# VHH binders against q9y6x5: the designs that were tried, part 437

Target 1, 379 residues: q9y6x5
Amino acid sequence: LPPKLLLVSFDGFRADYLKNYEFPHLQNFIKEGVLVEHVKNVFITKTFPNHYSIVTGLYEESHGIVANSMYDAVTKKHFSDSNDKDPFWWNEAVPIWVTNQLQENRSSAAAMWPGTDVPIHDTISSYFMNYNSSVSFEERLNNITMWLNNSNPPVTFATLYWEEPDASGHKYGPEDKENMSRVLKKIDDLIGDLVQRLKMLGLWENLNVIITSDHGMTQCSQDRLINLDSCIDHSYYTLIDLSPVAAILPKINRTEVYNKLKNCSPHMNVYLKEDIPNRFYYQHNDRIQPIILVADEGWTIVLNESSQKLGDHGYDNSLPSMHPFLAAHGPAFHKGYKHSTINIVDIYPMMCHILGLKPHPNNGTFGHTKCLLVDQWCI
Below, E stands for the ipSAE of ESMFold2; O stands for the ipSAE of OpenDDE; V2 stands for 0.75 times the mean of E and O plus 0.25 times the DockQ between their complexes.

## First folded at step 21 (VHH)

Design ka18 (framework vhh_7uia_1; at its last fold request DockQ between E and O 0.77; V2 from the best seeds 0.74)
Fold by ESMFold2, fold request of step 22:
Structure ka18 (fold): chain B 379 residues (1-379), chain A 123 residues (1-123)
Amino acid sequence: as target 1 above (379 residues)
Amino acid sequence: QLQLVETGGGLVKPGGSLRLSCVVSGFTFSSYYMAWVRQAPGKELEWVSTISASGGYTYYERSVKGRFTISTDNAKNTLYLQMSSLKPEDTAVYYCARTQYKYSGEWTPFDPWGQGTQVTVSS
């Protein structure tokens, strides 16, 4: 039978949670497979962009999902959580599920991975769930396992998305040991159920499973607010995205807006688009606005309001607090191997290799993941 | 059409218990998160607790954690708040409300709201 892959994301799962909390089920998964301790994600370290980077192997400027909130000046279109279904936003790249299901005798399934309920290049995942955060993990898993086990043509690539620990990380902050311990124990129980269900259905032996995340989480505080309203009047700009990377579309001369903002706070970097650091790979897309504001770790940009969040992400992708992990198990992977780091864009060419797919042009490096794979020379 | 009806409020002594109920109609209860929000006299609205209708995840404001328990009965379209170890500071009108969690990490505004039920903690 053709190789099969299940890609699972637990949103906002910071890499060092593995060291700081107990995960009996995830640790058993790792013991029988591989671990990448830190995955360096893409800037900005937000949910939509990083989930799309995993499945395209591209930096955000290259795949066009550059933030959770976007504006395209040419088409006048807006993207947000409530307005994310227009294929226009997603069509600058080809995600792996599209490539997979266009192969002979293959289909793809999805349980709420960002973009999988959108017809990208007129192609929607062969089996999918419309996004609804109230649908239980168990129902998502039941649909995925049903599709993996019963579909014609067979499902060879499946995705599964879960909102925790991101929701709790935002609400409580990553330093709240009591609440985060409770949440992470529940997630570990879900991983245990995942493994047990795959075993009972006869899928475990021949299914490759990747468990990963899109970003981490850092502690925020009411003592670390940057009030934009104290620095610039609303009438001078349109706010496309706010925190921790604000996207500013000037309504007046761009240099005047920049000058009003550049000394607003010592805890915020203000960049003209052409001056954004090259290491961010975050410049060459029309959806990136003329001015961005990048808050320091743990700082929150607000509009003359207090913040309800005690944890956040979206910061500089060099920060360890922004990094997720990756664990994997299955016939393609070694057993008991630990690897220190890869780039999140490296996951795509690795997945293409496992599935026997020719990758589209991308920013990943297959060589970075060779040591995880049993069929590769690790030197 | 959309209705949220809170009941179970009343006068209770410090250290006492109450169970609030919120009966929901006009939307699919199990497709949302449900919340309790309260307003003490002369104060702003304060979030108390949220539950996924699937029952998988619960969230509590720090001051009520360990004293209050949020739950649902999906067959009855009913949200509950079991309040124990009540303090005078818990005196408020308690509202139930609907919300949802989004990919962006944001919660939708509370909509719809109930009419509220008064809880008074006093000797």
Scores: ipSAE 0.619, ipTM 0.847, lowest interface PAE 1.7, mean pLDDT 93
Fold by OpenDDE, fold request of step 22:
Structure ka18 (fold): chain B 379 residues (1-379), chain A 123 residues (1-123)
Amino acid sequence: as target 1 above (379 residues)
Amino acid sequence: QLQLVETGGGLVKPGGSLRLSCVVSGFTFSSYYMAWVRQAPGKELEWVSTISASGGYTYYERSVKGRFTISTDNAKNTLYLQMSSLKPEDTAVYYCARTQYKYSGEWTPFDPWGQGTQVTVSS
């Protein structure tokens, strides 16, 4: 039987939540599998970009999903939540489910993973749910497990996406122990439900399961705001994306816009596109705007209105608060093994290996995950 | 036709309690995020609370946290807002509304919403 893999994302699950909160179900999952304590995600640390990096192994500049909100100056197209189904935005890369389906006797399934409801390279997931945040985890799980168990050709790769603890993190901030404890307990219970369902269906021993996230969450405050209106008139630029990484499209001379912004706040770095630090791998794409603003951790870029968010993400991907974790279980993985850190792009070649797929060129390093896998030498 | 009908508003003294109800017709709210919003005189519309009816997640605006409780009765297709320790600044027209969460962390505009119920907190 071909190997099967279920990739699960709990959006905004910061890595250190595992140290600061109780997760009896997840800990049991980890005990019987592997844990990567920190996953260094890609810059910017946002939902669409990082989820696509997981399934492509590419930096954002390479796969072309460079933000949750994008603008293409040539076609004049916009990308956002309400306009994310145009293959134009996704076709700069080949996600793993497309690769999987191009193989014989294989199909893919998805419960609301970003991009899975889009025909990418003229291929859409064999089974998928349109994104609807109101759909319960149970219903998503039911569909995924049904497809994994009853499809022909068999579903060999499946994805499951869940919006918590991201939504709660934004509302309460990650430092709200009371509210976040409640939320994280619910998430742990969902993991329990997942494991129980897989056991009940006889999938637990044969299905590889990865539980991960796209980014963490940092504490924000009304006392840490950067008001752009204090630095530059809104008539001088178009805002493509706002906080904590603002994408600026100048309406006047770029240098003039830059000069107005460069000293706007001591808690914000302003970069011309060509001066973006190389470590971000966030330069070589036309969808990256001429000027980007990067707020320091915990600072929020605003216009004339204050932000009500007490938590946010999108910051420097070297910050621990931005890092998610990865846990995995199944025949491909060791039991009771913990690893310190990998890069989020390393997940793709690992998944390809597990599924017996030839990976497309990617930025991941398979060697970083060898110690997680039973069929590899860990040196 | 989609309809939301708020009830339960009234005049109450500071420190008092009220329970607002929102009866939903035309759709099943369990498939949506349901929210309470309020508009005070001369102020902008303010979000108060949201509940994920399917997941049981609740969200509160900071100023009402600990005082207000959002809940649902699925059998009655009714949304509730239990308000306690009411303050004069809670005076507003309260609306129930439908919304959804987006990948980006944003919320969809409220649609539909009801006619509202007046809550007045005064000594």
Scores: ipSAE 0.848, ipTM 0.957, lowest interface PAE 0.5, mean pLDDT 96
ESMFold2, look of step 21: ipSAE 0.588; ipTM 0.830
ESMFold2 (binder alone), look of step 21: mean pLDDT 81; pTM 0.818
OpenDDE, look of step 21: ipSAE 0.793; ipTM 0.930
ESMFold2, fold request of step 22: ipSAE 0.579, 0.571; ipTM 0.830, 0.818
ESMFold2 (binder alone), fold request of step 22: mean pLDDT 80, 80, 80; pTM 0.811, 0.811, 0.811
OpenDDE, fold request of step 22: ipSAE 0.828, 0.021; ipTM 0.957, 0.377

Design ka19 (framework vhh_7uia_1; at its last fold request DockQ between E and O 0.89; V2 from the best seeds 0.76)
Fold by ESMFold2, fold request of step 22:
Structure ka19 (fold): chain B 379 residues (1-379), chain A 123 residues (1-123)
Amino acid sequence: as target 1 above (379 residues)
Amino acid sequence: QLQLVETGGGLVKPGGSLRLSCVVSGFTFSSYYMAWVRQAPGKELEWVSTISSSGGYTYYERSVKGRFTISTDNAKNTLYLQMSSLKPEDTAVYYCARTQYKYSGEWTPFDPWGQGTQVTVSS
């Protein structure tokens, strides 16, 4: 029986939500499977980059999706949430669904994971949904389960993406216990629905399921703004991305732009590309601009004085507030095991192992995930 | 031709209730998020509430949470705002508008908009 894997992301699910809120369905899932309490994600801690890191095992500098807004100086191409379908942006890596469906007698299915509606290396997920955030979780789940149960060649790798709690985290802030409790309870009900649907279709016992996220969320406020317009004239640079990691393309001498920015705020670090801390693994790609500005946790870089968000992410990946969790259940996984931490890039080689795929070169360490797997010795 | 038509505004005393309606034509209502936005005289536009017409998720601005209820009737392509416990501060022109949520955590600009309906809360 070929191994099968469903990878699920609930966008913006901060690791400590699991400890601070009630999740009866997710806790039952964990009780019968495994938990990684904290997953250290990649810098910058944004949606497009981290979802691609999960499925490639690569740092952002290596897979080329380095932000939600990018510019490539050689081709003059722009990437944005409205302009994300050009394979050019995605082709610096091979995501797991491509490798999977190129195997004999296998296919892949996707319900809106970033990149799955793009023909990466001329290969698009065998079954997919075009992104539309208005499509319900139930419809996404119904399509995924239909494809898992009825496809020839069989679907052996499937993905499912959901926008919450990210949307509510931005709108209300993670410290809004009333609104976040309501949203997180609804997410737990969706997890209950997912498990029940898989059981009713006879998939549950032989399907490996990973539930994870791309990043967390930190509290913002109107009292913590960095007004870039007060520090530097717009004519000196092109703005590629704004907050909380701004990407600055100088129009004049780079050192002069750096000098105008370096004392702009005590709550912002200004880096020349060569000075970006090595621990970020965020330097060796032409899409990373010559100067980046990294706001302190909870601070927002703005061009004017207002921001509508009460929560945000994208900050330093050492911050616990930026870390998601990972839970998993299925024949490949132990039952009732808790693990403290892994790196988000470690998920890819683990998934390749479960599926019997040869991983492409990557930054993950299979040894970090051995304790989760029944076929491995932990030490 | 995209069209949004608000109705149900009027004069009401503090503590009173109103129900606003927005009838939509020219696009598939269930494929988008719909929002209410208000503008008091001389003030900036203020977001009030958003709903996914197909997914049942609702979002409320802090000052209206618990007093206002956003809802839809997809068969009639109609968005509603049930307002209760109205305060003088709720006096504004109320617009309905269309939006969408993106992977990046950003909402698309509101487009299209209705012409608005006046709500006046006065003793």
Scores: ipSAE 0.576, ipTM 0.829, lowest interface PAE 1.9, mean pLDDT 92
Fold by OpenDDE, fold request of step 22:
Structure ka19 (fold): chain B 379 residues (1-379), chain A 123 residues (1-123)
Amino acid sequence: as target 1 above (379 residues)
Amino acid sequence: QLQLVETGGGLVKPGGSLRLSCVVSGFTFSSYYMAWVRQAPGKELEWVSTISSSGGYTYYERSVKGRFTISTDNAKNTLYLQMSSLKPEDTAVYYCARTQYKYSGEWTPFDPWGQGTQVTVSS
């Protein structure tokens, strides 16, 4: 039988939550599987980009989902939650569910993973749920497990997305121990439900399961605001994305806009597109705007309106607060093994290996995950 | 056809309690995030609380946490806000509203929302 893989994302699950809060179900999952304590995600550390990086193995400049809000100057198209279904935005890469369906007589399933409801390269996930935040985890899980068990051709790759603890992290901030402990307890319970469901269906021993996240969360404060209106008139530029990485489309001379912004705040770096640090791998795409502003950790870029968020993400991907974790269980994985760190793009070649797929060109390194896999030599 | 009707407001002394109700018609509230928002005299609209019935999550604005409780009755398609230890600062028109969470971490604009119910906390 072909191997099966379920990829689960809990949005905004910061890696160090595992050390600071109790997760009896997740710890049990880890005990029987593997843990990567820190996953270095891609810049910018936002939801759409990082989820697409997980399933493509590509940096954002390569797969073309460079932010949650994008603008293409040539076509004049906009990307956001309200119009994320245009294949134009996704077709610069091939996500693993498409590969899975095209390389083998197999099906893919998705419960609200970003991009799975879009025909990418004229291929859409065989089974999918449109995103609806009000749909329970249970319903998502029920659909995924039904598809895994009863589909023909068989579903061999499935994704499940959940928007917590991201929503709560934004609302309360990651340092709110009272509220976040309650939220994280619920997340752990959901993991318990997942494991229980898989056991009940007889999938637990044969299904490979990866539990991960796209990014962490840093504490924000009303005392750490960068007001752009204090530096530049809004008539001089179009704002494509705001915080913590602002994407600026100048309406006047780019140099003039840059000069007005370059010293706006000591807690914000201003980059012309060509001067964006190489380590971000965030330059070689037309969807990246001419000027980007990168706020320091915990600082929020605002206009005349103050932000109500107490937590945020999108910052420098080298910051530990931005890093998620990865846990995995199943026939492909060792038991009781812990690894320190991988890159988020490394997940793709690993998943391809597990599924027996030939990966598309990607930025991941399969060698980084060999120690997690039972069929590989770990040096 | 979509209607939200708030009730339960009134005049109460500091330290008192009120229970607001919001009856929803035209849609099933359990299919959405339901929120309470309020607008005090001379102030902007302020978020108070949100509940996801299907997800089992509740959210509260910091100043009301521990004093207010949001809940639902699915059978009655009704949203509640139990308010205790009321303060003069809680004086406002209270609205119930529908919203959703987005991938980007933003919330959809409130739509629809009711006509509101006046809550006045005064000695």
Scores: ipSAE 0.849, ipTM 0.959, lowest interface PAE 0.5, mean pLDDT 96
ESMFold2, look of step 21: ipSAE 0.569; ipTM 0.835
ESMFold2 (binder alone), look of step 21: mean pLDDT 79; pTM 0.804
OpenDDE, look of step 21: ipSAE 0.805; ipTM 0.933
ESMFold2, fold request of step 22: ipSAE 0.573, 0.546; ipTM 0.831, 0.833
ESMFold2 (binder alone), fold request of step 22: mean pLDDT 79, 80, 79; pTM 0.801, 0.808, 0.806
OpenDDE, fold request of step 22: ipSAE 0.020, 0.785; ipTM 0.358, 0.915

Design ka2 (framework vhh_7uia_1; at its last look DockQ between E and O 0.81; V2 from the best seeds 0.00; counts 0 for: pae E 2.1 > 2)
Fold by OpenDDE, look of step 21:
Parts: structure tokens; sequence; C-alpha cells
Structure ka2 (fold): chain B 379 residues (1-379), chain A 123 residues (1-123)
């Protein structure tokens, strides 16, 4: 039987939640599988970019989803979560579900993973749900498991996406132990439901399951605000993306805009596009704007309006607060093995290996995940 | 026709309780996240509480946490706000509204409101 893989994302699940809260179901999942304690995600540490990096193995500059909000100066197109259906934005890369479907006698399924309801390279997931945040996890899980079990051609790759604990992290802040404990317990219960469902359907032993996330969450405060209006007039630029990494499109001379912003706050770095640090791999794409502002951890870039968020993400991808985790279970994985760190782009070549797919050129390193796999030599 | 109709408002003494209802018509409220917002005289609209479409998640403003409970009855297509330990500062017109959560971590602007129901907390 062809290998099967289910990729699950709990948005905004910070890695150290595993150390600070109890997860009986997830821990049991880990005990019978593998854990990567920290996953270094890609810069910027936002939802669309990182989810696409997981399924392409590419840095943001390479796959072209460089933010949740984008602007293309040539076509004059805009990208946002309310306007994400144009294949133009996605076609700079080939996600794994497309690669999978191009194989004989295989199909892909998706429950609201970013980009899965869009035809990419003229290929859309064989089975998918349109994004609707109001749809329950149960319904998403039911559809995914139905497709995994009853589809022809068989679904061999599936994705499942859930918005928590991201939504709650934004609302309460990650340091609110009372509220986050409640939320994270619910997440663990959902993992329990997932495992139970798979067992009930007879899929548990044969299905490879990866549980991961796209980013963490940092505590914000009304006392840590950077007001751009204090530094530059709105008439001098267009804001493409705001916080914590602002994308600035100058309406006047770029140097002049830069000079007005460079000393705006001691808690914000201002970069010309060509001066963006190499470690971010966030330079070689036309969709990256001429100037980017990067707030320090926990600081929020605002205009005259105050932010209502107590938690946020998108910061430097070297910050531990931005890092998610990865857990996995199934015939491809060891049992009871823990690994310290991988890069988020390393997930793609691993998934390709598990599924027997030839990976497209990517930035991942298969060697980083070899120790997780039963069929590989681990030094 | 899309419609939200709030009821249950009234005059109550401090420390008292009220239960607000919002009946939805023209759409399935479970397809949206439903919220309560309020507006006091001379003040801006204030978000109070949100319940996810699935009913599994609830969110509250800090000032009402522990005192207010948001819930739904799917069979009745009705949203509720149980208010307890009411304070004079809770005096406002209360509206129900619908919204969605976005990938970006933002909530969509409210696109539909009811007529509102007056809640007055006074000695």
Amino acid sequence: as target 1 above (379 residues)
Amino acid sequence: QLQLVETGGGLVKPGGSLRLSCVVSGFTFSSYHMAWVRQAPGKELEWVSTISGSGGYTYYEDSVRGRFTISTDNAKNTLYLQMSSLKPEDTAVYYCARTQYRYSGEWTPFDLWGQGTQVTVSS
C-alpha cells in the first residue's frame, strides 16, 4: 500500500507550551512517535508564509508568499487573507499536495490549510474545504478521515488546519496562564479526538501523522508601542504590511523615507531591501517592499490607532518565542525519539521521502530529519 | 433577509442579572463567529464577547470576564449573553453582530448588527 501522510497544523502553537502546560494526549502521541522540540521557522514568522514553507521547503523569498499582506508593483495586485485566491501569488512554488497528485493513482485532501483552495499550477487539491473559521475541528477531521479512507484514487496526502491557539494567543497573550491553560487543554483534547478517530477507523497504525505549527506567540503590551505617525507623514508612503514587520512602499524618495524612519524607535530596525540581513533569506523577491521595519520582540508598530492584541507573532525567526514544535507518529517514524531542533523547511524533504515523491528544489536538508525515520541511518 | 434581533434588555439594580437574546434570520449563525458589542452614551462601540461558530471557543473583554457568559442555541438560531453582577458601567445599548477570524490573526469587521437592546444598571 502506498504510504499515507496527514499533516496537521495548530496555528500559533509556541514550542515551550509543551514545557509549561500539560498535554496528556499529545504526550502520549509523542511517546509513541517522535518529537522535535523546536522548529526554526522562516522570516517573517507569519501564517501564510510559514505554512507555505512547510509544504514547499522554501524560504519566503523563494516561494513568493512573503507576508499575509502583499503588493506586487508590476501587476498592482494585492494579497491578503480576504484576497488570497489568485494563483498569481502561489505559482512561484509547487506545494507538496500538487506534486502528490501528479503521481499515478494518488490524490490529496485538505481541510483549510493555506493555499489548498487555490488552483496552483492549474492543480487544486482533489478534496478540499473552503476556508471558514467557523467550521468545527470535528467537521474538518470528519472530512479528512472520510477522504483518507474512502477516496479513489486514494488520498495519500492530507492537511488539517486549526486556528487555535493563535486566536487566543492574540487575545489573551501567551503569558496569561489561566486563559491559555484552558485553550491549550482544548487543543490537547482535539489531539485526543484525532487519535481516537484514527484508531476507530483503523488508520492509526498505517497513517503517518505530523502535528506541527507555523509560529509561536510573544507577549505584547500597550506600553510597548512604536507609532510611525510620530516619525513620518502618511502621505510619504503606503503601508503594505504593518506589525511587527512593516512593509513600506515610499511615495517619495526612498532615501528620504528611510531617513525619517531609521531613528524612529530604538526598538525597531529599519532596513533598505538590499540591506536586509542575509540570515533572514528575505531579500530576493520583488514582492518584498523597498523598506522593511522590524520591531523588537514584544513591541508593536502602530499608527494613530492603538493595538488591541496582547500577543503577536512575525518577529525575528531566531527568537524562541516564535518557534513551533513538530511531533509525528506512524510507520515511517521511530517511537520514543526526541530531537532538539530542525528548520521548518526541513519538513518538506522529509514528507517527500515518506511519500516516495521526488522533491522539487528546496532549502530543506533531509539529513536533519533522518534520525526521525526508521528507514534511515542516524549517526 | 438578513436580520439580527436583540431582546432581554431592561433596568436592573447593581449586582443584578440579565439575559440577552439575539435571534438570527436569513443565515446560519453557526457559519459565523457571533459577538456582542455595546455602546454607552457618548462612548465608542466596545467589544464585549465572541463565540466561535462551532460554539467551542468563547472570548471576553477583560471588564466582563467572569460575569458575562456568551452561548448559543442552534435549534433556536439564538445567541445569548448571560450577564451577572451587573455594574453601572455596564449600562449601554447591546448589539449582536457577526464576524470571522482570518489567517492574519485579525477579526473581520462586523458586517451585520441588530437594532440593539438597552441595558441600564442603576440604583
Scores: ipSAE 0.715, ipTM 0.885, lowest interface PAE 0.8, mean pLDDT 95
Fold by ESMFold2, look of step 21:
Structure ka2 (fold): chain B 379 residues (1-379), chain A 123 residues (1-123)
Amino acid sequence: as target 1 above (379 residues)
Amino acid sequence: QLQLVETGGGLVKPGGSLRLSCVVSGFTFSSYHMAWVRQAPGKELEWVSTISGSGGYTYYEDSVRGRFTISTDNAKNTLYLQMSSLKPEDTAVYYCARTQYRYSGEWTPFDLWGQGTQVTVSS
């Protein structure tokens, strides 16, 4: 059978949680495999964009999922987490599960990974679960392992998504040691369950497993609010996305809207689209609005004076607080190897190599991940 | 008919215990997140606790953590709130309510509510 790969995401798993909390099961996984201590993700550091970047190897401007909330001026369509199933939004790229299952004698399986329940280029994951956050990790894992073991043609690429520690990170904030310790202990137990299930089913030694995340989490505070209503009247713009990167569609002259916003807060940068820093790779897509507002780390843009979240993400992708980690185990990977950093877009060409797939044009660099792989000469 | 029905309220002395139940009809509650929300006399609604219907993870308001336990029984389509070490300030009408969690890290507004059950903690 062809090489097999399981890609697992624990949403919002900040890289330094590994150093600051106890993970006996994850540390055993790492000890027998590889660790990348920091993965530099893509701007905006949000869930939909970064999960799609992992599976396409593309920056957001290139794959078209540029935020969790989007507006397309040409088609007048809106995207949100309650309205995310229109293939229109996803069709600017080809995710790895589509490429994989179009090969002879291959199929793909998915448990909740963003986009896997959408027919992208008229192709949906061969086996999948419709997204529902109430489905337990055990049921997701049961479906994935059943598909890996029992499908014809065989499942060679599978994805598994879990909502924690993102949900708890938003609720408590990453600095709440008591609550985050409890949450992260539960996640480590789930990783232990994953490994044990794979061992019991005879999959562990011949399945490649990547455990990673899309972004980290930073502490927010009621003392760090940027009140947008204090700077500009709602009638001058349409709000496409709010915080921590606001997407502003002017209703009046763009320069007038910019001028009303540019001195709104010393804790917020205001960019005309053409002035967005090149290092963000966040300019060349019609879904990126004419003006964006980028809050400083830990600051929240609000329309009213309050926020219910104590942690958030979406900030500048150079911030260590926004970076996840990557761990991997399996026949393709070295044992006990630690690597400092890769870019999140580098994961895609590595996965294509492991699966023997020809990657589509992408922004990743295979050379950045060569040292993780046993079949490559690491210079 | 979609319905949430709370039971188990009553009068209890400080330090006592009660178990609230919320029986779900007309939908499979394990496909949703369920919450307990309370309203003390003359006060605004206050969130108490949330659980996925499958029991995958739980959340508590700070003042009840360690004293209250939210749980589910999927076979009975029933949500529970086990309350212990009750205080006079826990006096409220307790509602169960339905919500969803989304990829973006946000909870939907509660779209289905029970009628409530009165809990009174008094000497």
Scores: ipSAE 0.519, ipTM 0.784, lowest interface PAE 2.1, mean pLDDT 92
ESMFold2 (binder alone), look of step 21: mean pLDDT 83; pTM 0.846

